# Miniprotein binders against Protein ANTHESIS PROMOTING FACTOR 1 (APRF1), part 5

Target 1, 330 residues: Protein ANTHESIS PROMOTING FACTOR 1 (APRF1), of Arabidopsis thaliana (Mouse-ear cress) (q9lyk6)
Amino acid sequence: MSLTELDDGLVRRMAMGAVFSDFGGKIHSVGFHRTDDLLVTSSEDDSLRLFDIANAKQLKITYHKKHGTDRVCFTHHPSSLICSSRYNLESTGESLRYLSMYDNRILRYFKGHKDRVVSLCMSPINDSFMSGSLDRSVRLWDLRVNACQGILHLRGRPAVAYDQQGLVFAIAMEGGAVKLFDSRCYDKGPFDTFLVGGDTAEVNDIKFSNDGKSMLLTTTNNNIYVLDAYRGEKKCGFSLEPSQGTPIEATFTPDGKYVLSGSGDGTLHAWNIENPSEVARWENNIGVVSCLKWAPRRAMFVAASTVLTFWIPNDGESPAPADPPTDQQQ

## First folded at step 18 (miniprotein; from w7 with Y50R E57K E75R)

Design z5
Fold by OpenDDE base, last read:
Structure z5 (fold): chain B 330 residues (1-330), chain A 81 residues (1-81)
Amino acid sequence: as target 1 above (330 residues)
Amino acid sequence: SEKEIRITIKVPKEDAQEVLRKILELAEKYGAEVWIEFEDGKVIIYITVRGSEEAIKRFIEELEKLAKEEGIELRVERHEE
């Protein structure tokens, strides 16, 4: 299906199409597979859930009571996941796990982090992945090797992301600093550093747009910033309602034209970033949306709290904009 | 030396909730991972447990007892790493 060019009209027509409510708590993380129509969720009930997004069907559940589940992402293989741990981190050091949903097993443990992993991302081009932890480190890994490939010591809460080319990764740090690294020579330090002026909040999440032109930062204060990925200049910014310790997630659309985010008031927002304006706002009855991602190859996004929701374009005629009241001049 | 075993359980859909609850409690006790697949009219539960030979033996015994009580079939596969 050709990704129909996303326009403001299509974004406004997004509506809830499916609801999954059988979760034993908050959903911590959601991830799409890059090419296959698959979604994974991680929740407070120590489970991962696999979904077919084409058919809106739950495929598999796995419970990990020993380690718990926190951050989750797909690898390049559609049945293989990376998941961070919540429990026994100090005793085991098993902060990350590589697991197969097909083989029903943990394939590898990645030891080294001393505290909770708060950011996790897979390289788009190879079997490398990186993690950021509350231990103030970023670690680089290879799925094939148990040993850590590299360590970066940082200040503050790290958020990590790869660009779509896998050549650059960004680390957001304390004080609004975003450091850019060459993935091939990260030991030389950052090649560039951007400062997001005026916000001292820690960065909770960082993403690159698919075109690599923009970065998306979400702060712990629910401020969202879109930066030029080359210049580090702020293109636009949005402030959302506080969410009392529940981090919100913002996401790009696949075309990089729109940003969506939850808010502390339970609303969802969409903005056009080319012409910075709010294009849609949805009231959501599922509470604060902590996870929000657009599907890589579909006109679809997911919004998750304690409930998982799928949003798709409503085929119904957009309610005609209410005709402005004709001022009947008498 | 830590050993790994994998166990497969097939449960009728109507019994799956109660059986799963009991399995999850047992799995938590032994630090096992539980994997659940859905088929028409049945639920397939996979359990992976790592531990000492003694721990694995105890786990199997408790699981066999549970299976007998619930009237379910168990398939146990041992994998040596």
Scores: ipSAE 0.794, ipTM 0.932, lowest interface PAE 0.4, mean pLDDT 90
Fold by ESMFold2, look of step 18:
Structure z5 (fold): chain B 330 residues (1-330), chain A 81 residues (1-81)
Amino acid sequence: as target 1 above (330 residues)
Amino acid sequence: SEKEIRITIKVPKEDAQEVLRKILELAEKYGAEVWIEFEDGKVIIYITVRGSEEAIKRFIEELEKLAKEEGIELRVERHEE
């Protein structure tokens, strides 16, 4: 089966397949590597954990007691991460860290933000990344250089995202507006502004579909909107139960035809975007899911609270361990 | 003039959980990073601390006390920043 061509039946068959329950608190953020079968988590227990998603195994763990862990994403290198700080920002200014899980060290600190980073996005094409902070700025960075490459001042809590080709980035801000920028000419200002489906609530998160045709937004008043990425017109919207202060995350499937989301009542939902309807609803026993992402290249997604769960199609398939490199003569 | 040190600890896998718990307690006190690797029945723990000369000296002293209590050896690597 193609990882980019899903149907209603496969989505309905998704079920919990692996569980990791030894976190010492809530999971704040999860992220997949773009091409390799790897997942990273950040947690209230100050850990960053690296997982092999093909085999459902924890590969590495590191603890960061000075700054904690908040937002996390991979760089293009499968062992390198960008992580935002939760603690000790005022005393150090060290709001972002570039680190290697291979070398077991911090490679670079990015200083400049004066308050907590709440949104983090790696460029799909190069070594640039963006961070949005409660200091009312979005900063653009390059992994190879300490100095901030650009700064955009704005009002409200930012949410940032690159499109999948890296040609455009979007910034959501106070009042439900989403501003679009040309990545190479952002200093000339936004080339377009979208409204969040007639909703003025603060946007928690922005995602682009892989084909770049759709934009997925979540709001503080517990709504999800799918917009046409070219014109900003609402394709569909869904309402969720309140989550009591933690943002609810929604995700596209890799083909952009389905959206999944948690809800404040602890359920998971899936909707067909092309023929808008709820195609699945799951009870999951891990409480309110705050992190939810579908893997870029697999029929699987992860859902997290204080527990991390891997979801795969309910056809009895579980990842098997690889045989030893020697001849397979069992 | 902030200094950085890196300490490596190798401990049998069966003892690692207790040692890690105590190391994480010290790490919280001094704002350290703790990196963990597994190798053939052992756990390798890398600890990185940045701070003043005085803070690093105190950290090393406390870690040496822990190492004595647990019967483990430390390898200390220093580099000036």
Scores: ipSAE 0.684, ipTM 0.893, lowest interface PAE 1.3, mean pLDDT 86
Fold by ESMFold2, last read:
Structure z5 (fold): chain B 330 residues (1-330), chain A 81 residues (1-81)
Amino acid sequence: as target 1 above (330 residues)
Amino acid sequence: SEKEIRITIKVPKEDAQEVLRKILELAEKYGAEVWIEFEDGKVIIYITVRGSEEAIKRFIEELEKLAKEEGIELRVERHEE
C-alpha cells in the first residue's frame, strides 16, 4: 500500500477491523509515532498502552496510580512518551512525565502547571514540546532540561500545535482567535492572528496538515474549519451534531486532502477538502467518538471512545452516499 | 525525606492475572507505577513506589506478605532522590 495513495473511493471503503474493548474506562488520548507503526493510548483506567498497528496487537501496558493518565504523545524515540497527569497535581506539581516504555521508568518530571494539561504537542524536528493548561498558560519545554523554557499567558482554554516543520506554532484561545508564533522568537509575540470567519466559539483543538498548507480547527459548538495555514483564509467548514460534553476530534489524512471527524450522534464523517464535499459517513457501534487520528504512513485510522477500533480499507463494503456538504453553521 | 524503590516480580503466566489484580489493588493504595512485560511462559512486573520511609516500609511488608502467599520471590532496589 502506498502511504500517500488516497482517493475518494479508498476513503469510502474504510471499515472497522480490529477492536480492543478491555479498557477499564474512557480513552482520553491516542497518538501515533511519526515513523514507526506504533500507537499509544491513555485511559480513565490509569493505563498507558502501546500497540503494534501493523499486527493489530497490544505490546505493553502500564498503570500509573499516583497521577493517572490524560494527554499522551510520543517523543521521537519509538518507546518514549510524554504524559500529562490527572491526579495529585496540587501536592506535587508533577503535571507532565517523560517516560520510557522499554526501560519501564519515569525519566523526568516537568513541573509548573497548576491545573490539568488539555493540549500537548511534540515538535516535529527536535526535543521541544508544548503544553496548554486550564491554568491559562502555555508552557514550552525541552526533554533534556527539567526547567520550563518559556511561558505564554492567555485567556481561556488553550489549544496548541506546531506546523509540520516546527518553525511556527499556533495557539488557539477564547473568542475564536488563533495566534501564530515564530518558534525561535516567540518572546517577541505573535506575528499574526486569525479569526475563524465570525465564529466566536472556543477552539478546542488545532492541527496542521502534513503538507504545511492547511490548519484544522474544531470548536466547542461542533464546527470544523479548514484554514490556509499562514494566511488564515477559510478554505471550508463543516457542522456536526452537538455532543453532550464530549470533545469531538477531527484529523487530516496524511496527504492533507481529507478530513475525518466524529459527531455527537455517534457517526463518523469524511470530507474531501480540495473539492469540498462529504465523501463518507459511517454508522458505528462504539458511541460518540472522542479520539480520532489517521496513521501517518498507512491507509488506516483509529477511532476511540471506551473502545479502541482500527479502521482499514475493505473492498466488500462502502458507506452510504454522503449528504451535500455542510460547511457553515449560523 | 521522599524515597523511591523498584521491585521486580516474575510470575508464571498461568498465575499472572490474579497476582496482578492483587498488585494493582496495593498500587492503588500507595500510588505506585506498575510496568508489565511478557516473557516466554512468564510475566515480569516492575513496581515503582515513591513516598516516606514509613510508607515504603509498609508497602514492602504488604507486598512481601502477598509474595509469600503466592510463592513469589521479590527483588527490591532502593534509589534516593
Scores: ipSAE 0.712, ipTM 0.897, lowest interface PAE 1.1, mean pLDDT 86
Fold by OpenDDE base, last read:
Structure z5 (fold): chain B 330 residues (1-330), chain A 81 residues (1-81)
Amino acid sequence: as target 1 above (330 residues)
Amino acid sequence: SEKEIRITIKVPKEDAQEVLRKILELAEKYGAEVWIEFEDGKVIIYITVRGSEEAIKRFIEELEKLAKEEGIELRVERHEE
């Protein structure tokens, strides 16, 4: 299916198409598979759920009461996931797990983090992945090896992301600092550092656009910043309502032209970042949206709180703009 | 040495919610992992438990009791590492 060119009109036509409400608590993390029409969720009920997004169908559930579930992402294989743990971290050290949804088993444990993993990302080009933890470290891993491949010690809460080429990864830290690393020689330190001026809040999340031209930062105070990925210059910024301890997630569209985010008031917002303006606002009855991602290959995004929602273009004719009142020339 | 067992339970869809609740309670007690697949009219529940031989024995006994009470079929596979 040709990615229908995203324009302001299409974004405005996005509407809720499916709802899943059988979660035993807050959804912590959502992830799309890169090529297949699959979504995974992690929730407070210690479960991972696999969904077919083409048919809006739940495929599988797995409960991990011993470890819990926190951050989740797909590997390159559609049946294989990485999931971080919530429980027994100090006693087991089993902070990350590689699991097969096909084989119904944990394939590997990745030990090393001493505290909760708060950021998790897979390399887009190989079997490497990274995790950031409240232990103030970023760890680099390979799915094939139990041993940690690299450790970066940092200040503050780390947020990690790969670029689409897998050549660069970014680490966001306190004070709006973003450090860029070469994935092949990260041991040499960052090759560049960007500063988001004027915001001292910790960075909750960082993402690259698919074209690698932009970075998206979400702070703990619900400020969103779009940066030039090469120059580090602020392209635009948005401020959302506070969410009293519930972190919000912002996301790019696949084309990198739009940013979507939740707000502390339960609303959803979309902005055009090329010409910075709000293009859509949705009132949502699901509460504060803590997870929000656009599907890699579809005109679709998901918004999650304690409920998972799928959003797709409404085929309904955009209500014709109300004809301007005909000035009756008397 | 910790042993691992894998158990498969097939449950009619209509009974799956209650059975799953009880299985999850048991799984929490023993630190087991639970995997759920959906088939036409059925739910397949896979359980993986690791522990001592004594713990595994107790788990199986409790699960067999549950299976009998709920009228469900239980298949136990032992995997020795």
Scores: ipSAE 0.780, ipTM 0.929, lowest interface PAE 0.4, mean pLDDT 90

Design z5
Fold by OpenDDE base, last read:
Structure z5 (fold): chain B 330 residues (1-330), chain A 81 residues (1-81)
Amino acid sequence: as target 1 above (330 residues)
Amino acid sequence: SEKEIRITIKVPKEDAQEVLRKILELAEKYGAEVWIEFEDGKVIIYITVRGSEEAIKRFIEELEKLAKEEGIELRVERHEE
């Protein structure tokens, strides 16, 4: 099925199609598998949940009371995950785990971070992954090796992302600085640095669009910036309502034409970034949406708080706005 | 030397919630990992525990007691790395 080009009409027709409420707390992280119709969630109840997104079905749940669960992402294998820890970090140093949902076991522990991992991303092309921590470091890893492959010492809260080609990774830091690194020679330092002028807030999250043309920055003050990935110029920016203690997540659509985000008032927003305008707004009764991602190969996004929701196009004809009554000249 | 054991429990869907609650309490005490799979009319619970021989022995004893009380069957597999 051709990735049907998303248009404003399709985005406006997005509606909640499924709801999962059986979480013992906030959902910290969500991740899609790249090719398979799978979603994983991490929540405050120290659990990971695996979902079939095609059938809106929970497949598996796993509880990790010793380590807890925080950030989660898929590897290239549909049954294998990377998850960061919440507990026993100082005593064990086991800040990251490689898990098999098929084998029901931890395959590997990755030691090195001294504080909470706040950013986690998998390379799109190989078994490398990257983590950023409140210990002010970014670490590079390989799924096959216990030892850390590389370390970058930084200032502030790091946010990390790979481009779609896996050749470049970005680190967003305090003061609106985004540093770009060559994944093959990151030891030489950043090859470019972008500055987002006018915002001194820490960057909570960074993402690349699938086409690699844009970057998406979300600040702790709920400002969203879309940057040109090559020039670092601001294409557009949006300000959302503040959310005390709960960071919001913004996401690209797979085509890179739209950005979606939660807000501190519990609303969801969608913007067209080619012609910067708000195209949709949804009132959501699930509270502040802390996790929001569009599915890689579907007209679907998920929004999560203490509840997980699936959003799909509503096939119902939105009633055409009633034509204004023609004033019959009596 | 830390040892690892894996345990499989099959529970009817109607009993799974209460059994799972008790298993999670026990798992928290021993730092065990719990994996839950859903089948038609059944829930399969996998438990992985790591520790000393003494700790593992105590865990098994408490789990066997729980299984007897709940009327469930346990399969214990020992994996030595």
Scores: ipSAE 0.784, ipTM 0.930, lowest interface PAE 0.4, mean pLDDT 90
Fold by ESMFold2, fold request of step 21:
Parts: structure tokens; sequence; C-alpha cells
Structure z5 (fold): chain B 330 residues (1-330), chain A 81 residues (1-81)
């Protein structure tokens, strides 16, 4: 992928464009496809919705009345998804579903977790994925088989992420600990461990930057930390207003130079992390934003509450989308 | 043992909102998956239900009643192994 270089001016010009307000409840999760111009949402109304982000158009909606919808991500195929269950976990054990929006079918059920999945991450390079659950486990899976490939037992609420190469994954847990694993040899234990000093709050989410140099952590008390992925040193941190219930989400821009986040007071914020400073602050009228992600290849981001909003640059030429990566696979 | 069926319903766009509302109420009762496709002038609704033979029979009966009331045709695609 060729990265598009953003600057402070373009970030400041981001403004609300398209709005989708026909959800029957809170949006739980949003995810972009890695290369195609597609977004998926999960919602309290038990829907999964597929959007064309280039044309700002809802393409498809499905409803899942037995299990609801909670966490969602794309696989590598533009029409297939992994979705976690919110209801009927104890009676069925069906904690995760692999499904096709093209075939309109559930392709596979992944059974094992005994409580809600709170973190879900697809490998960027193969058919593996990870899930972290309130049952205090992280499970590793392969889309092609029903059987769980590995289980890691941890304390607290796990957050999971693959790095951009898919060769390393991170697990964040109680006490601000982040453990790094070789994805091919995770049974040998972590090869490194970091501690985030000065904060004992539970980590809610972890992300790697596209260049693999930084990690972004958010906590349940709405603190944000940007760490050096290789040594775990804090590069910068930001504190935001607390929110009731769902913590805020933070996101890198594709070049890794900016971080955006919501706040418990309903504002959106952007910071330059190379020269630490707040470069933008936006009021918005959709309340506290709990889902926030910048698109992987476009100058746009989505912000969601009970309403989904698309944000694009205002009154200026948008940068060209980044070139897709060249993948030689089959 | 748990069985699975798939049902396809085609509805004119003008009627789809009310029909879908009723289908979703039924889907909630039986824990169904509902998949929606758009076609020129029509909406195609796929419904997948898993359950006992008795639960599936009751679901089909209720859905057939709905179909008669709304003047729509349904197609049942049974997949028994």
Amino acid sequence: as target 1 above (330 residues)
Amino acid sequence: SEKEIRITIKVPKEDAQEVLRKILELAEKYGAEVWIEFEDGKVIIYITVRGSEEAIKRFIEELEKLAKEEGIELRVERHEE
C-alpha cells in the first residue's frame, strides 16, 4: 500500500458528510475491509449492514435474531464476515459466526467461549483470527475448521491485535500489561512484555499503526496511550472525558501520524503524534461516539453512536486514495 | 436433533416495509436469520431457521399464514442430511 500523507490542514477540514440514522439502536462495532471500499456495522437492532464508502450507500442489511450482533470484522473476502454473539451463548456455545453476505448464509459456527467476545481481530495475511472474551481467554481460530487452534488463559479483559505483517500479535490485559507473541509459535509464550506505567485502568482496545512502529491503547477510563511497538515506551498520551457504559474508540490515520478519538462529552478530537498537539476538535450532534475508525485508503473516517456518520474533507480537494497493496497469493 | 430450513420470499418494494416488520417479529420468536436482497421493483427475503422439527413446523405454519394474509408466495428449500 502507498500511504497518503495527511497534514494538519486536511485533518482540520474534516467535516460530517453522509448520515445514516435508521438504526434501531446503538451501533456496537464498525469495520472496514482492508482493500475494498466497504464498511460493515453491527447494532443493538441485531443487524449487520454493509456500506459502499465510495458512494456513501447502504448495500445490504441482515438480521440475526437468535444471537444478535456484537463485534464484527471482514475476512479477506469482501463479502464474508466474522461476527460475535450477544445472546444465547450459554445454551448454544455459538460465540462466533463466519458468514457470507453474498450467499446469505452462515458458513461456520465457532464454539467455545463462555462469555461475550469483546475483542476480535482477523489476521492480515491468512485465514487465522483471534477472539478475546470476558471468560478471561483468548482463542485462536482458522476459518477453514471448526476446532479452536489455541487457547491462552489470562487475567482480566483481553484486547487483541495482529501487527500489520501478521507475524506478531499483541494481547493487552489487567494491570496495563501488553504481551507480544510470535503468531507461528505462540505456544512458547510471549517473546516480550510491556507495562504501561502510571495507569492501572483496564485496557479496552489495542491497535497497531500501519507502519508497525506504534501501538494505540485505550482504557476503560478513556485514557489513550501511543507506545513504541518495539520497546513499549510511551510516545504520548491523552486523557478524555469519562463516558457512561461503552468506552470511547481511538484510531490511527493510515500514515500513523495522527490519532483521532471520541470523548465522554460528545466531542471528537485529533492529535498530531509526531509533534504532539491537538490539531482539531469537533462538536457533533450525535452524542457520545463509541465507534470511530479512519478508512485504510481514503481521507475519510466514520463516527457512530445510534447514528452512523461519514466524515470527509470540506471545501478542498481530497487526497487520492492510497494504492492498494500488491498481493501475490492464492 | 436440530434441523435447518431456508425460505425465500419475494415482495414488491411497495409492500416490503410492512412484510419485513412482520417477518422480523416472527424471526425474533423463532431465532431466525433474515437476509435481504434488493431487485428492481422487488425485495427478496431469505430466512434460515434452525430448531426441532416441531419448532420448524410451527414456524412454517405461521409464515404461511402471513403469506396468505399478504398475498405473497413463499418457497421452502429443505436441507436434511
Scores: ipSAE 0.723, ipTM 0.903, lowest interface PAE 1.1, mean pLDDT 86
Fold by ESMFold2, last read:
Structure z5 (fold): chain B 330 residues (1-330), chain A 81 residues (1-81)
Amino acid sequence: as target 1 above (330 residues)
Amino acid sequence: SEKEIRITIKVPKEDAQEVLRKILELAEKYGAEVWIEFEDGKVIIYITVRGSEEAIKRFIEELEKLAKEEGIELRVERHEE
């Protein structure tokens, strides 16, 4: 696989390519496999869908009518997923599912959370994963066992992320607090804590840059902060229009030099964070983009609302037309 | 107490859209999982339902009625948990 180095010009040339518009509602979550050219989506229509991003086609669809689908991520295996539940938590406690798209079955249920999972992150190095819930807890899990491996209690809405090396994880919480943990010794408590002041909204999300030097923090009020991961100091920040009822996602590019985000007004934005400036702004007709992720190994990102769109560099200045919907006859 | 059943359905591709819509409506009622695979000329649908013995019995009865009306072959694998 050949990747070009990203620069301001390439980022500006990103344009909508493939479009998938047959979802029966809002897309809740998208996730790339770490190494393979695969994308998974979860949706208000209770589907999980697997996509081949190299060929821009849907490979598989499943429906989960008991629990719905909310947050989703790959494990390390390209056919295995972790998915959080939207419905029927009270009667079952089945907050998270480990499932195989190859075997067409649920492999394991992880019980414990009392409210929606709002943050989900797979370890980049082993079979551990973390879930943050509106029940004011973060739980640590191992795919190989049913029992929760650890519980961290906190204030407000949690956001969780592993560093890309998997040795450190971060938890963001109410009050702008970010706590850093050694992933092997989290029972000893955080080894560092940062405060990001001045924001009254809850934290939506936290991500590390690929090199581990920066953290990206977003809030429900659509403030976006880039922090130095080692010192916790703000490198830059941006404010965009918030969206009613749906957190808006921001993402690093793989080189950590750019940040992209949606906005409540339906626009997409990109900034150079080494020399802070807005390098691109896009308008499009798919509404407020709530899911936004740059692919780990391609000059490509996905943006989703009730429609899933793939964005790739365009060698012209005008946006490419949206692809028409196609029937999947296979 | 809670039981699990898995059903495999093979549907001619020309009938699959209509049948799948009806299966998804039934799946909504019983909280089923529906897994879909495509083959030449056919669509394979795997359905997993967990529930009480009575709920599963009713689901099977409704699905068998649908299958009879649509001329569909069912394979039922019962898993006790």
Scores: ipSAE 0.694, ipTM 0.894, lowest interface PAE 1.2, mean pLDDT 86
Fold by OpenDDE base, fold request of step 21:
Structure z5 (fold): chain B 330 residues (1-330), chain A 81 residues (1-81)
Amino acid sequence: as target 1 above (330 residues)
Amino acid sequence: SEKEIRITIKVPKEDAQEVLRKILELAEKYGAEVWIEFEDGKVIIYITVRGSEEAIKRFIEELEKLAKEEGIELRVERHEE
């Protein structure tokens, strides 16, 4: 199905199509490859798992007991990943690793962060990537070079994202501040700053829509905000149930029309952001969804907790809305 | 001087779960990385370990013991940087 066919009816028809339960704990991070039908997961069992999303098949698994696995994303190459570390950060400083799932090896270590990496994103246009850490820094990297290319010292928990053009990156900071940087001139500081009024919670996650028109913020208090990416104005906001220390992830659809998110009660929600309203709600038995992303080129999203689930449109005719009961006038 | 070794193990699918459990325990002890591929009727396990010559030697000895106990074939490749 073409991404152009995404409407409220299609979103409502999304259903669980595949389940993977062979995880030794919570899934921390999920990532799609930009062009290939591939998904990677990172879990508490110190493993990365590669999946073919077209065939719903696990392709490969790798365990990293020395470093652990935390945040993960694809590079531009379909077999190459960036993964953050959980262990030995103080002793080794090896907070990030570039690895090949084809060659079965670590290609490069990136040293510099002194605490857990909590945000990781790849540039959509080049071999640059950036990381945010609990050490209150954002670091800019190049896959080709071991040395850090740039450091930004910040207040609070950083969340980082590139826009679709790779020209702008955003850093969300304490107090609901989002700073925008020119990726080519970030040393000059932010060129703009947006404030999310009324929420002082730390930002857990930030994303740009594919069209670059919207930004999605998720706070540690499970508040979701959609901002205009140019004006910084709040388009809409949603409050979800608390998840007691489990961060929730929200995601755009590829067309930027919908936002999906988990909730602390284990529900999944979808909202239309053009006409702000909830369009779908799913009760699921997988627990609190900590990772949620829509596939870049498919009518598909994944939801992860201690299990990984693939959601696809149900081919069944949505039962016609029950005709309102005809008030038989007696 | 740190050395790196890469080891390949081919395990029948029916034995793979138990063998993998034991390999992961050993890998944790030595800080090794484990990569698993799936083929028809078999699982291929790649292990990468870095350390001193003495640590590498001990790792190989423990892995060879495990391989003998499980009746599996082990291929060891040494890569010196």
Scores: ipSAE 0.785, ipTM 0.930, lowest interface PAE 0.4, mean pLDDT 90

